# VHH binders against Galectin-12 (LGALS12), part 14

Target 1, 336 residues: Galectin-12 (LGALS12), of Homo sapiens (Human) (q96dt0)
Amino acid sequence: MSQPSGGRAPGTRIYSWSCPTVMSPGEKLDPIPDSFILQPPVFHPVVPYVTTIFGGLHAGKMVMLQGVVPLDAHRFQVDFQCGCSLCPRPDIAFHFNPRFHTTKPHVICNTLHGGRWQREARWPHLALRRGSSFLILFLFGNEEVKVSVNGQHFLHFRYRLPLSHVDTLGIFGDILVEAVGFLNINPFVEGSREYPAGHPFLLMSPRLEVPCSHALPQGLSPGQVIIVRGLVLQEPKHFTVSLRDQAAHAPVTLRASFADRTLAWISRWGQKKLISAPFLFYPQRFFEVLLLFQEGGLKLALNGQGLGATSMNQQALEQLRELRISGSVQLYCVHS
Key: E = the ipSAE of ESMFold2; O = the ipSAE of OpenDDE; V2 = 0.75 times the mean of E and O plus 0.25 times the DockQ between their complexes.

## First folded at step 4 (VHH)

Design b01 (from m11 with D109K L110T S116P; framework vhh_7mjh_2)
Fold by ESMFold2-Fast, scan of step 4:
Structure b01 (fold): chain B 336 residues (1-336), chain A 127 residues (1-127)
Amino acid sequence: as target 1 above (336 residues)
Amino acid sequence: EVQLVESGGGLVQPGGSLRLSCAASGFTFSTYAMSWVRQAPGKGLEWIGRIYDSGSTSYNPSLKSLVTISRDNSKNTLYLQMNSLRAEDTATYYCAKGEPTYYYDTSGKTYSWFDPWGQGTTVTVSS
């Protein structure tokens, strides 16, 4: 059990850099400071895969997983762990475990604490399918992780272990992984700060058409975040992000005008309210728009900077059915 | 029992070169891929590269121009040659058998063990 010779460290953490980064033709980003991105993305890792999360998990951190569920898959798991030792076994703060070989496919979420599995949380209506590609986003908040699949909110899980103890990601089982990305892009936590314009592309090839229609089947709930990432085209004119209800009315639209270099909220009736903030969209530059839904309103952040808010009734949020993006942009990611 | 013992670290001037060694025992060294990883003070682990049993190598792209991995199967020894050392290369360097992986299912069953790393060897780049 114990080693007679001292001074030898037990197995420590490892990450593998096994795949080059590729970009679509014409995609050229300004250099991004290292302080914005803690860890480079990993492409086509071999499963099982275990890696260190540089700086560990904290509120505002996001982990993206892009891949394919094999046609014959039974199950896979993504584990956010407190280290990677074998003896004792590491605690797992968040275990995300889709199961396909059941009468009703579902997701199990759980925590491993002190070598013991806790109470399973079960989530029906599995958004993942055998044989299909997926993009899973893990957004780590103060009290819970929120999981989105293919741009749709999927589930949430309240932490049972301190998030700050998590520093390891494990991916296991019947899954083909195309990319793993690590970003701190949530500007709505305490101590939020401006980040430079420009981010690495987590999708290796843009697959979203513009205009883009993104479904919101259950509407939006307070505390939910919409994430839109893309590239401004060479000669941009206008860019809009519009939230539409069941009747296709747009109770709120964010509009960027490149000629005027202005951002505005546009109401259902076309009334325009200018946002008094820097115009952080630039030709041929990457952008990230975050819309946070809270009690009584919608907050905007652009490239990591909080820029303003507009009022919105909670009932109106629940009646939203579509997020529509149009104008002088190419889209890489849309999440809700 | 598997043992990996790193050596060759020390103080080196910026722009200098250094060769690290890893003495392996307790397994058939010649049949396994071997890796180098490092950890700078207060930072996470960074994978440096891997050498397969065939002698083929794969490197972290950010470090490829600065390092060369080689092996001597007759001595059961792995080497890391570092050139043009910079202050940013100050770290503890570890060798590892293969690429360590492990996982557990919800029943607690363990699959695919990882092999432990040695105690490491420290490189300090300073004038």
Scores: ipSAE 0.000, ipTM 0.107, lowest interface PAE 14.7, mean pLDDT 72

Design b02 (from m11 with P100V Y103E Y104F D109K L110T S116P; framework vhh_7mjh_2)
Fold by ESMFold2-Fast, scan of step 4:
Structure b02 (fold): chain B 336 residues (1-336), chain A 127 residues (1-127)
Amino acid sequence: as target 1 above (336 residues)
Amino acid sequence: EVQLVESGGGLVQPGGSLRLSCAASGFTFSTYAMSWVRQAPGKGLEWIGRIYDSGSTSYNPSLKSLVTISRDNSKNTLYLQMNSLRAEDTATYYCAKGEVTYEFDTSGKTYSWFDPWGQGTTVTVSS
C-alpha cells in the first residue's frame, strides 16, 4: 500500500467570486457584512474537513466556527496547518483540541513541528459542552491567536511557528459544523475593522440560482481552478458540472448519480467514464468540488480528497465560455 | 505507555555505512507498521520509509537505493541500514509507530497520523 502524498497543488489561482450574502428563511440574525468576508463561507461541511485559506493567514484575520458538540463527543480538533501533506505530516502552527471524555473537560493547544508535538498548553473549565451549540472566534494577531467562545474570551496562544506559513484549515473529530467563516477583521490588531458587537452571529446561507450559468469570458488557462460549493438536497437524483463552449457543446461534464452512487466523466458525445472513488455526496450534506486545469487535462478533488485526473485538449480550454451547474443541489459559491 | 528509543547514530565519513536501531515498548510491536523519518538542521521532516507488520516495505523514491528498513519482532526492534552516506544525510533520525491508513465510512475518507516518536539519534556525515 502506497501512502497518499497529500491534497491539492500549491498556488491555486481563483479568478472570480459570485457568492452573495442572504438571510435564511425564518432567521432573525444580522448577516456579516460582505466587506468583512475574506473568502466564501462554508456551510454544513462533512467532517473531517480540510480546506485552503485564501492568501494564507496573517495578522488581522479571523476564522469563525459555528456548530454543535454532539452528546456523545469524545474530542475534536481545529488545526491551522502549513499545507495538507499526509507524509510527512504537515506542520500545525496552532492545534486547538477540546476534550470531553476526561474526568475534567479541558482544551489542549499545541504545535506540531517537524512531525513532533511540542509542550501542551492546557485550559481548564472548558467553555464548550456536549449537546450545546457554539460560536468560536479565532482572532489572529501579530504574536498570538486569541480564542473566544460564545462571546467570551477563552484563551490565547503565542505562535511557535510563523503565522505566514499557515494556508490550510483542518477540522476533525466529534463535531457538527454549521458554518465556517473567513474574515478580514480582528479587533486586537491596529487597522482592523471592528467585529459587530451584540448578539451571536450565524452566517447566512448565500443562494445561487440552479441551474447556474457562470461565464468564462476568457476561457480557462493551465493553473486555473474552479471551485463549486453547495449542499445536496434531501431527495437527490443527479448533479452535473459542465464546461461548455460558445456553441454550447460540453467537452467535459462531471456527473453524480445518487441512485447508482457513481461519479463519471461524460464526453461531448455522451461517452461515460466511471471514476473509481468513494461516492462522497450525501443528502443534506455540504460538498466542495475543485477542478484544477493543467496542460493536457484537469484534476478533480471532492471535499479535499483528490479523486484523479482526466485528459483535455489545451485548445479546448481557451474556447470554453460557460460553467453550468445543475441538478439536486443548493449552490452557495462558484469561483473560476 | 508507548516508548521508542533510537540508537546507533554518530560521526561517519562520507561513503560509509551505518545501522540505526529503534527499541519499542508499551504496545504489541508485531501488529504495527513502523516508520523512519529524519530532520536535517534547519529543514523540515523527510520521510525515509515504512515497514508493515507483514514485512513489506515502502521507501521514499529519492532514498530507495541507499536505505533498507527491517524489523525483528522477537526483539521488538526496528532497523535502518544506510549505505553510501553523504554530507546531506546529516540529520536527527526518528522512528515512529506508523499507522498511516485510510478508513472509509459514510462521511468519507479518514486517516491516522504517526503516534508517539522517540527522542531521535543524530547522524553526522563529515570528513
Scores: ipSAE 0.000, ipTM 0.103, lowest interface PAE 18.4, mean pLDDT 72

Design b03 (framework vhh_7mjh_2; at its last look DockQ between E and O 0.01; V2 from the best seeds 0.00; counts 0 for: pae E 24.4 > 2, unsure alone 60.3 < 65, placed apart)
Fold by OpenDDE, look of step 5:
Structure b03 (fold): chain B 336 residues (1-336), chain A 126 residues (1-126)
Amino acid sequence: as target 1 above (336 residues)
Amino acid sequence: EVQLVESGGGLVQPGGSLRLSCAASGFTFSTYAMSWVRQAPGKGLEWIGRIYDSGSTSYNPSLKSLVTISRDNSKNTLYLQMNSLRAEDTATYYCAKGEPTYYFGSGKTYSWFDPWGQGTTVTVSS
């Protein structure tokens, strides 16, 4: 009566989940200069919506508003305010007020100072339509704000109050807001009278799934700008923006290394050239990468700040066929 | 001409469920993202969610647990399933075409306009 040999139960390999090194809350983040900080976009806020503008307004600041005008809309307003107090009512440096209930839709702009409205400025030929989506860009200059609608110049308003006093955005009335963005002007646009191209934020767009690939069927030409906007994930590992040729070689890659907090250019052969800049790619930080193509190479700007250039052979630039973005980021915009 | 016609609204008790429909015509429905939005009486507009042409969905975080968006491309119809309705969900619900879309042309990116429907009213009351 041979005793059946008890089959040893296979040892449950406790996969030691190596706890990803959660950046200990105490790691002193190197102070990032305010000029390098971008306020993250807000998606689908409920109206009325009031928010603080990080760092306030200054020349070169842009506010982007994406939304829809309801079919039954009478009016809405976008107010750039000096504070968020309910009582007394804060000064409104710039009041932007589309009106749709009139026989001729128009925009009224004004300033509220000391509880009193000043003289209304009126712009006819409102390009906004009931039932339609829009992209509005507010570009703040030294003396005036410029407003574009769907990429077209619409109006300009000279400041009646100091721009530096503005620190709050208010949105009220009959508007569906899809996104509010806070950006800086493109530092590469010297003297261009042209409005920066408004590129909308896309939330959870399949087109922006990472890794993200964009075809460059004609290569890159001097003066072209690549725009990448996104949010660093909570547990970032790496982030790369690569330009690839027809042979899928990457003659140039921008790489953010989270482990060592470095930004670098990487050549086709893996040579690293460190970029001397504050490391901006911390968890949950919003960022904008701009790459300007020039005859001699690529210029880099991060969050509206120019960070120099890397040299590239013009022939190599012309042979580029793909923009590839990879890593631990959520993308909101890719333009090439 | 692009037309969006919402239906399925009405009176519902708290805790109840409702399914709204949006019939789309005048465009290739299957190639466009679609959204639901609502407006409560005396309140601002609120985005509910969106479904892309791929079928991928995105929701307002505040409503994510309560709503499901789906589409039937064969019927050119968008749906909004709402569960566990509350008094605060009383609103006019609208179907909207698309998301802000940009086109690449001549080095410029521009957004295009999308229409809304007329809406359907949902009243949640005991």
Scores: ipSAE 0.000, ipTM 0.225, lowest interface PAE 14.0, mean pLDDT 85
Fold by ESMFold2-Fast, scan of step 4:
Structure b03 (fold): chain B 336 residues (1-336), chain A 126 residues (1-126)
Amino acid sequence: as target 1 above (336 residues)
Amino acid sequence: EVQLVESGGGLVQPGGSLRLSCAASGFTFSTYAMSWVRQAPGKGLEWIGRIYDSGSTSYNPSLKSLVTISRDNSKNTLYLQMNSLRAEDTATYYCAKGEPTYYFGSGKTYSWFDPWGQGTTVTVSS
């Protein structure tokens, strides 16, 4: 728990930063409204974690990171990147790198351009502490990003690469992430926008029924992306994502088997095609499945990692009517 | 059928060395860039490095002093040499073939690894 701080001497408060707490008499915890959420939130990702910022970064967009700094943490980093290629390493427009292993903890900010780090910007006061929960808000403006930690302005960094080239978020190092939000408005009180000192907002994880049926009234189109996000249950057995046509036939199913830790594509007639890839589902951890549809097939990404493609075997995308998700998961988001 | 089969994992003492192999079949190995990636128990993926068809290499800066990637195109085999192994190097090691793909929502392409091998486990313990 954090120590009381801020405000007038009689008005000190204890903030809940990154985990739900019991409501105390006289205290209100406000969830982030759906209308503020630009892209489905990420809950409990496994670090290292890389994900897409749909539509890229633009002025007014905000990224919110809720988490805990481990007691034994040395450092972590949050990178706003131009692509997600592992080789060559992408340009990083904004590298945010707290360091705790030094005598005087600090934050390094920098840019990686053409494989070369530029001049470091160093911030000697570290608002983040080992063993403590945090809420970090990245507010992207026209000329600079502003970073707030636990409701207080912390630092700013002027862009050295065009913000419009950033389309990827990477989180690495010694950090436990509880939630990542992508927002189109500052969740802090309007009158305190320049001095954000309001209560932290918690990202609420919506609960969808499992099995989940998501209608596709006009089918799917080339270029369309399906997003499925959730949490794997404690003792998982199987997880499936199935596309069904008007006759309820399933021309393509993605199946995860937890007993043998395998992924497979299953055809309408039950023929299995194993996906030769690492098994990136973990008990009680976040998962994100992306299915990108193109003419004649689809591509799969799991937890930010591209894992392969499969053919739709001449199945007309416009004749698909239902996305069905079932198995050992709790669902937070299904988007088509 | 395109396949990647890793081998050479096992129990190694701290400070030891180990060479992993990846046998490729079902495609023209010599024309593709190949990568090594690892996954520690309960952790996410960590990229180790990539070797191009030309033989040039690119490494994770955190690991480049500890590892060397090489290939033998006559044997369709990819190698990972690891030295000065530590307990934190305990992981399942995968080889992967990289391919360009779409960036979701933006229309640009980036590296996509498909297929991956089944992995080989390295345990660093006394």
Scores: ipSAE 0.010, ipTM 0.454, lowest interface PAE 9.7, mean pLDDT 76
Fold by ESMFold2, look of step 5:
Structure b03 (fold): chain B 336 residues (1-336), chain A 126 residues (1-126)
Amino acid sequence: as target 1 above (336 residues)
Amino acid sequence: EVQLVESGGGLVQPGGSLRLSCAASGFTFSTYAMSWVRQAPGKGLEWIGRIYDSGSTSYNPSLKSLVTISRDNSKNTLYLQMNSLRAEDTATYYCAKGEPTYYFGSGKTYSWFDPWGQGTTVTVSS
């Protein structure tokens, strides 16, 4: 049903899903087969770009858009659609339309229902700038979507169509897209109204070559979060996420082993403690590891799912100096 | 007239499994999110989870490892699979038609648990 978009980097195949141009009566988009599979990011899609949102939208989902506004941009739009039909045109639950070509730059938000545009919601300031890079996050809540630009609140829009009907993302107009991401909220901080930073995806960055080392010059303290996003290689054997002190000991290591499909904490002395959880790592699949540091240890989430914790005293956390990732993965994001 | 009829309850031993059904009529089932809730004896109402018309699910975090919600739109039927049942899972279980829906031109919303059925009782004991 869809045509893949070829990737730009060696050893990685990047796909975009296209909807069919003709829809049969009763036809609908297939749900993802596993509720915990993350949809992979798309790098450098050609605009206009239309893709399926795996599993559709619901509260707690985020869509990340990374790119550049051209110097001579007039307008662009991001549409969250109910299907991808050409005739009749799909409903658009949330139309997000920055306009630069006027004496008063602004954003129009609207809904398309039954082929008819509804009442425009106008936002008279424009947080996006011609010629500048941006990171836009669309955070979908129970009653509204909130939009941030570069980590700062920009606008909100109350739903006029059921969010659960949205299964398609469209991007059109004067915009250069570097990456599109499909993310879940942090499972350990429910009800927070603070925006996440989003942290950009980097394709083939030298800083993210595996084995990857990321300095922690002041160690870690309670409340800090480490985020690792990557792609499992085609023939994986294992990979590790390790936290090392200045003596090059690793008091805690997270190890994924593909031969027996196990996930474990490894102590500095090599003791293994299996994590009782579904093994969420698959060849050529996108993953997110989130580590939340707290007094007494750290908590782990994989693909937006909280799994558990391991103990580590506060002094050990403060003595950590290096985050190291090695093994059968390609990395898109490492943040501490 | 919206009707929701729960079934499949009964007595089950600790550690057992049970599958509940909810037969729906009087509305276009395939376009609504559906929810399961329960009420244990002497306790308040507890939300179990929701399944959207797309088939995606959202669960109460404290119950997420114990339950699975599914739907069959061709039969207008909602299901709740429960595994590893414990004595504290003894409750009356209800299905509900539940998702806020906005209407154009008015901004009205609806409550998520409006309406629900008579319930089916699950008892977990030796």
Scores: ipSAE 0.000, ipTM 0.087, lowest interface PAE 24.4, mean pLDDT 77
ESMFold2 (binder alone), look of step 5: mean pLDDT 75; pTM 0.754

Design b04 (framework vhh_7mjh_2; at its last look DockQ between E and O 0.05; V2 from the best seeds 0.00; counts 0 for: pae O 16.7 > 2, framework grips, unsure alone 61.8 < 65, placed apart)
Fold by ESMFold2-Fast, scan of step 4:
Structure b04 (fold): chain B 336 residues (1-336), chain A 125 residues (1-125)
Amino acid sequence: as target 1 above (336 residues)
Amino acid sequence: EVQLVESGGGLVQPGGSLRLSCAASGFTFSTYAMSWVRQAPGKGLEWIGRIYDSGSTSYNPSLKSLVTISRDNSKNTLYLQMNSLRAEDTATYYCAKGETTYEYGSTKYTWFDPWGQGTTVTVSS
């Protein structure tokens, strides 16, 4: 059974979407630097939304959630999960569950372990308001996660499951999500009373057309990297990253087959060499493919994990002129 | 060519024990660090641990009390001993040669080169 799809806003209901931006006087608000970004941001996802956290969670990482609470919201939840199974339900290391449609609005935090909810932690001072925009930061420390809402410390929760087991983020319920960011550093001023909401970086929605063609004017040189970032579609069939030369031959193609859950290098003649490695592409999840040119070949990494390599004639690598990406993906960026 | 072939997987009862093997060929096994990594169905990779050429080990703290990694250089074989198996230990288990790090932007890449084909462990009552 597939996951339930998200709904839509009913009737003449109006989402309240306004929030002041805090920035330095006389300075233009700049995007968050690439060095702070752990993986591509998600813009305007449909809830329920489940996605991969590249490399999993570790102390020092953070997740930022920007959105609005609908006027008629009952509840929503943000789950930091140990995988994405349907049956049995995945362990949830940190369950963050604001409840609005109660006599005393509050937040429940909990852990789901082995299919059983543990003791609820309750937080009575709800920093979220129906009809209002918000910026939530989840700051992951060694012993606990710290949650801030609109620049103010809101709550903390001590881990009951190892943080290193978390590799999945789930968002469910009555929430409109504007952006989800994954960061390895806090980009906001410490000690301020509020954080910027409506930051240009989080409101941008970059997207490349698929199939995508990216020029390699000088071919590939030692030490050069190619990075492809995107989202796997809901019902994927295949995904390819192909390197083409001046004659439009494809001397190397990386192919992912979702039916077989296999990765392969495809030669110019269509010969397939399977990569003996875990399959780290998942429907509706972020991905990052990195190709590193080194010592007469290409090394592959997927979502921060080095998976394999293929050898290639040095002259053939210098003659490459095009990177082509096709298949069951939405692309956010290509770098070379 | 370099080959890594895992074996020893299968169906085991909760609370049971199992030892996995990885047969290495095509390189000087005794001079390389070796790692174990697993992937549960529909989940991401989980690093289990590594054993250096010296025989010293480093483990994922979450798994340290449940697993032991060893090697036999005379047989070019790497081992993973697992005890007190739980349903959550159901996964495909991979051995991998070495480990190195490459940094680009905010991402730290961990290379295992090469990977084995994997062996599946199912923990079920």
Scores: ipSAE 0.059, ipTM 0.592, lowest interface PAE 6.4, mean pLDDT 77
Fold by ESMFold2, look of step 5:
Structure b04 (fold): chain B 336 residues (1-336), chain A 125 residues (1-125)
Amino acid sequence: as target 1 above (336 residues)
Amino acid sequence: EVQLVESGGGLVQPGGSLRLSCAASGFTFSTYAMSWVRQAPGKGLEWIGRIYDSGSTSYNPSLKSLVTISRDNSKNTLYLQMNSLRAEDTATYYCAKGETTYEYGSTKYTWFDPWGQGTTVTVSS
């Protein structure tokens, strides 16, 4: 048996409003779109660590790995896999394998297909050092993955298996992992795509003050959305998104309570209506809240999943003047 | 009132099996696609699979060999059979009605409504 060693265009069409029609029974369901799937970061996972990549890999996806190389490290690997089977072993589209226990430290990259390692690719200039912290970015493009270490380009690897078959991340070997981040690239950003650097929490736009107030001068109309992206703090108590009228009353508030892990709609008078759904806010993890306004009320999606709704008449929507976000979060994006 | 109630969770040894149930009420169960989703401690949501009203299924490729989804329309019940369970299968398991896709601008959004309360499976010696 041999082991590596090692003498793929749609046009853009935008509609400002789309009232979802009640879906007919048995309608064809679509896969979850990559651009909407927000996967929370993982902190201090135990190695070996194997997990699903939500929505799989596609061009534009990024994975961030923050950690420390142990002083006595021999080698570690990060595998982008097609499944998690133990026997037979899954195909590995991209095997990233730093090696430290040699006369010249280097990185081996390879592909495992049908249980057989393909041709090794070797990079002799290792930017990682024993005993040092690192930030590794895996940027998946159309034809290749680019890897940066501590903000500097390190290597490219052209795909040998279809990227769309990758759905699993594996981390093995002599590595201490502090954080794993799963990031998307916004295709509407006109700036250059430079390699990000630093801690995963520092990759976003300048943070917004919390409490955050955002004016709604014309109120809200059916079809509009509010999008809030942020990071839950280390010791969270609660997090709210409130919609307030001219008199500063809040006819509707979305509240996440961390003490009892409940998600609820709060009325103007403090009446609580629980949302029967998974609680998807976690300490030190990213989140996305989407509020969709429609005739008859508003709907909530969290991290790409529709979770609940509440009633709100048209006059109440038009009389809203302020979006207020408060609580145990750091904000990176508020869009209305 | 539409409700989904999961049951059948509990403690199981590695290598064991469990069958989870999801009792549905308040809608015509036989005409809707249904999904199972799980959440391991400290992790995000992981889609397990879907069963259509026809009985055909689609699975998360990483779980395909470990799970079987079935339904009994006469009992308004959705099932998840899990075999050869491992510690990493420890999670809260949810059933959910349908996956709806809608668009805002160039972005598609997905939606399950409603969800069950969840049932917890713990795989431990």
Scores: ipSAE 0.012, ipTM 0.551, lowest interface PAE 7.6, mean pLDDT 74
Fold by OpenDDE, look of step 5:
Structure b04 (fold): chain B 336 residues (1-336), chain A 125 residues (1-125)
Amino acid sequence: as target 1 above (336 residues)
Amino acid sequence: EVQLVESGGGLVQPGGSLRLSCAASGFTFSTYAMSWVRQAPGKGLEWIGRIYDSGSTSYNPSLKSLVTISRDNSKNTLYLQMNSLRAEDTATYYCAKGETTYEYGSTKYTWFDPWGQGTTVTVSS
């Protein structure tokens, strides 16, 4: 009765994030792990606009569309496509089509498969208005996409094709696009404020000039999330996100150092705690920093990936009065 | 910059064989899993298979009997051997650097980034 040798499940190679060796200037950097890559936002694209979605779509992916509906707009469409072929036409997993030329503006949603449109889904009471700016958020879940318009949930569309087949975004018709963003949902279980409201990208806003300061007149409360989105400059040195108290002390600072490719928490007294994560702050890289305030400290996520927490007592969190962002970055969004 | 360049596509008769190549540059090829995917005209992406850095392979069950993936690390090249080609195998074939898997709830998603420009295979009599 020979005991079946329990085949050891291939050990999940915990990629021990070895401390990034300081590569000399000019050394080919290995690509950042795919899970940490964010596609940079596109600003003021010409319509028709077609672009590849880096890595395709998956659950937790978010596409943000900022724009203006022209005064004479009849319709526009946002297509999440399976390829970019013109002939034959690619499958469209999710077609989002606002129509304005009718007495009652509405949205048609559909799927194109094998050159044939399926059954149209109609959504009345479109909140988009001709001549007005909008923020549309597409949040892709496991089974359906949720769409918010100007911070309000508008519709959901159950997938008719596999989401993993989608690799292309197409924007067509009567629309002025200000920005297209490719983001991940907040990985934190609690405190997500992204959906349905969304946080738009701002270009050349005086409010986002670096160094950037945001007042926190009430301190920070558990469940509150700070969002920082930006682009690393061409010649970066460092990037810091500091929380300061009323006395202008910084009890906690997140610091990215380009020279040594390190990310660290810095205490009030200058003590550094290294964060074990891929270094993301390379030139021209788009990034998102999320800080979730919890009882007992701050939880960090970069580019949609949780990277642990630093301890901070509740009293210190309540005494915070300023968020300060500095360093070699262009900011697109700061929310506190 | 990561570059992937597929080659070897063309016109093949039904029942024929074809070997595709993917030349990789801009990263340490030998340390990454590589995948082949295809897209038929008017259809979505279809995963063909992958080869790990160890040389172990995994295939789409529907294609397993028809395809073999190999790699030459000394040449930074990925290969796809296809046999007994059918009209339904007409597609653009892409090589991709690794696979990213994400589990959200009960659903597992896999995608690729980056991938090449593709090489087109047409199976026709």
Scores: ipSAE 0.000, ipTM 0.207, lowest interface PAE 16.7, mean pLDDT 85
ESMFold2 (binder alone), look of step 5: mean pLDDT 76; pTM 0.752

